# Designs tried in a protein design chat: VH-VL binders against a5use3. Part 8

Target 1, 222 residues: a5use3
Amino acid sequence: MVIHAIVPVKELHRAKQRLARVLDAHERRALSLAMLNDVLVALSYSPVSRIIVIGRDVETGHTARAHGAAFVIDQSAALNDALHQAAADIPDHAAALVAPSDLPLLGAEDVIALTCISGDKPGVAIAPAHDGGTNLLLVSPVVGWTFLFGPDSLTHHIAAARQRHLPVHLLRLPHLERDIDDIDDLIWLAQQPGDTSAQRLARMFLERKGAQLWQSSDMPPH

## First folded at step 20 (VH-VL)

Design q6
Fold by ESMFold2, fold request of step 21:
Structure q6 (fold): chain C 222 residues (1-222), chain A 117 residues (1-117), chain B 107 residues (1-107)
Amino acid sequence: as target 1 above (222 residues)
Amino acid sequence: QVQLVQSGAEVKKPGASVKVSCKASGYTFKSYAMHWVRQAPGQGLEWMGWINTYTGKPYYADDFKGRVTMTTDTSTSTAYMELRSLRSDDTAVYYCARDIGWGMDYWGQGTLVTVSS
Amino acid sequence: EIVMTQSPATLSVSPGERATLSCKASQRVDSYLAWYQQKPGQAPRLLIYDASYRATGIPARFSGSGSGTEFTLTISSLQSEDFAVYYCQQWYDHPYTFGQGTKLEIK
């Protein structure tokens, strides 16, 4: 099976807005790029034959090229339009893997598991998100597929696969089901085992904030 | 060699319309959006909008909504900008320019549109 | 709509000297800022993108700096071909507005 991975990346100044209460724009940008780096590392050790990053930031393009990924300029803010744009370059009989750029604990083993559950045959393999969405999508072959990310996308992708007479395989990956959207998520990420780029930044940011809280009060931080 | 070649100068009466073409070559047309920018005599640059060449969907600056239509023909790698209900203050050089996400790296030679009574 | 304000309107400088052109945004645009050069009768040419990166083929004497709301284009050793009008443009949000331009002319 020949797999082309697509990694869609949101405009960096619009990413992780909930963290703006605790991280400034520079810190949020750095976190987003670190997570992209971690996803690209995971994909580079997986059985994908090509990685396509689609985005609209100079630094996103630099990060993609540093990992040998192709970079495509996103002409639209709409995720599904960006995915179809990126997929236009994928050969009809190849598979497409969609991996979001903000999965900081993605490992190559997750991608390998997803490919193994499909058995190298035509079909659709999905790692569901916690909210009824889709964290990872592997579709083989990609020709004729319509990407339906968004609310309730798990159900919509299952229906699309059935319409095309493709078997559907679900793989629950709980470590991918937590989004990094607020301070509690950042703490959780920092506490997980591992040493990803995003984890190193999370630990550094939390130490900085802890030190600042200590310096700005008459009592030591907890 | 990336090249954007625009249609020739136009002279129009107030109330008419004009359609400027921009033929692209030397790259994959559907991979890059196209901007339209105008410049009135002695004035600065004014962004009019752009068109997604993959989907064909445009975005128009507010000052032009209702009077402008941007389209593409992917079979000829050509972008079009039509401005309707022309008035004398629409006299300008109109440029097409290729989007790269953080700037416009290639520009057409410009098309002078003169609106006079 | 984000308003881009350039200063000065006209800058007179001798060849070989340094020129400093300013651009200010009405709100934060982070690093999403491009600079263009336009000579009479010609289309604009991209000089700088993302505030500080030189476009392909642009000489090293052109440098961009700044972040947030205030940006600078510096030309360190002016050549005769550098006398032109310079525009900044923000790429943070629609519409992608230009500044009104700074004319750089021979003193």
Scores: ipSAE 0.749, ipTM 0.878, lowest interface PAE 1.1, mean pLDDT 92
Fold by ESMFold2, fold request of step 21:
Structure q6 (fold): chain C 222 residues (1-222), chain A 117 residues (1-117), chain B 107 residues (1-107)
Amino acid sequence: as target 1 above (222 residues)
Amino acid sequence: QVQLVQSGAEVKKPGASVKVSCKASGYTFKSYAMHWVRQAPGQGLEWMGWINTYTGKPYYADDFKGRVTMTTDTSTSTAYMELRSLRSDDTAVYYCARDIGWGMDYWGQGTLVTVSS
Amino acid sequence: EIVMTQSPATLSVSPGERATLSCKASQRVDSYLAWYQQKPGQAPRLLIYDASYRATGIPARFSGSGSGTEFTLTISSLQSEDFAVYYCQQWYDHPYTFGQGTKLEIK
């Protein structure tokens, strides 16, 4: 299976706005780029043959190129339009993997697992999000596919696969199901096992602001 | 070599319309959006809007909504800007420019549109 | 709509000297700022993007700085060909507005 990964990246100044009470604009930009870096590292050690980053920031392009990814300029500001734009360069018979840029705990093993449950056959493999959305989408073949990310996208993608007579495989990946959208999510990320770029940056921010001691000491043990 | 070649100068009367073309070469037309910018004689630059060349969807600056239509023809790699209900203060050089997300890196040579009674 | 205000309107400087051009945004635009040069009878030329990166082929004497709301274009050793009008443009949000321009003249 020939897999082309698409990593759509939101304009950095629009990302992570709920963190503005804790992180300034520079820190939020840095966090978003760190998460993108982590996703690209995971993909680079996975069986994908090509990575396409689509976005609209200079630093997003620099990060993409540093990992050998192609960079496509997003004309849309609409996620599904951007995905279709990026997919236009994927050969008809190839598979497309959509991986959001904000999955800081994504590992190559997650991508491998997703490819294994679909096999080397036509089909759709989905890692659902906790809210009825889609965290990872693998579609083989990509030709004729309509991306339907957004509210209830899991249901919509399953329906789209059935309309194309493609089998659907679901893979639950709990470590990818938490969005990093507020201070509690940032603390959670900092406390998870591992040392991704986003984790290191989260730990640095929390230590610099003193939040680690105050918030960690108030958290109940699990 | 990236090149944007615009249609020639136009002289119009108030109330008429003008359609300026911008033919792109040296790159994949559908990969980069196209901006339209105008400049009245002796004045600064005014952003009019841009068009997504992959979807054909435009965005118009508020001052031009209702009077401007931007389109593309991907088979000829050409962008178009039509401005309707022309006034004398629409006299300007009109530029197309290629979007790269953080700036406009290549510009057409400009098209002078003169609106006079 | 984000208003971009350039100062001064006209700057008279001798060749070989330093020129400093200012651009102020009416709200934060972070680093989403471009600078253009326009010579008489020509289309504008991209000089600086994302506040501080030089566009391809732009000489090192051009540098951009600033973030948030205040930005500066510096030309460190003016050449005779640098006398032109300079525009800033924000790329933070629609409409992508330009400043009114600064004319750089031979003193």
Scores: ipSAE 0.748, ipTM 0.876, lowest interface PAE 1.2, mean pLDDT 92

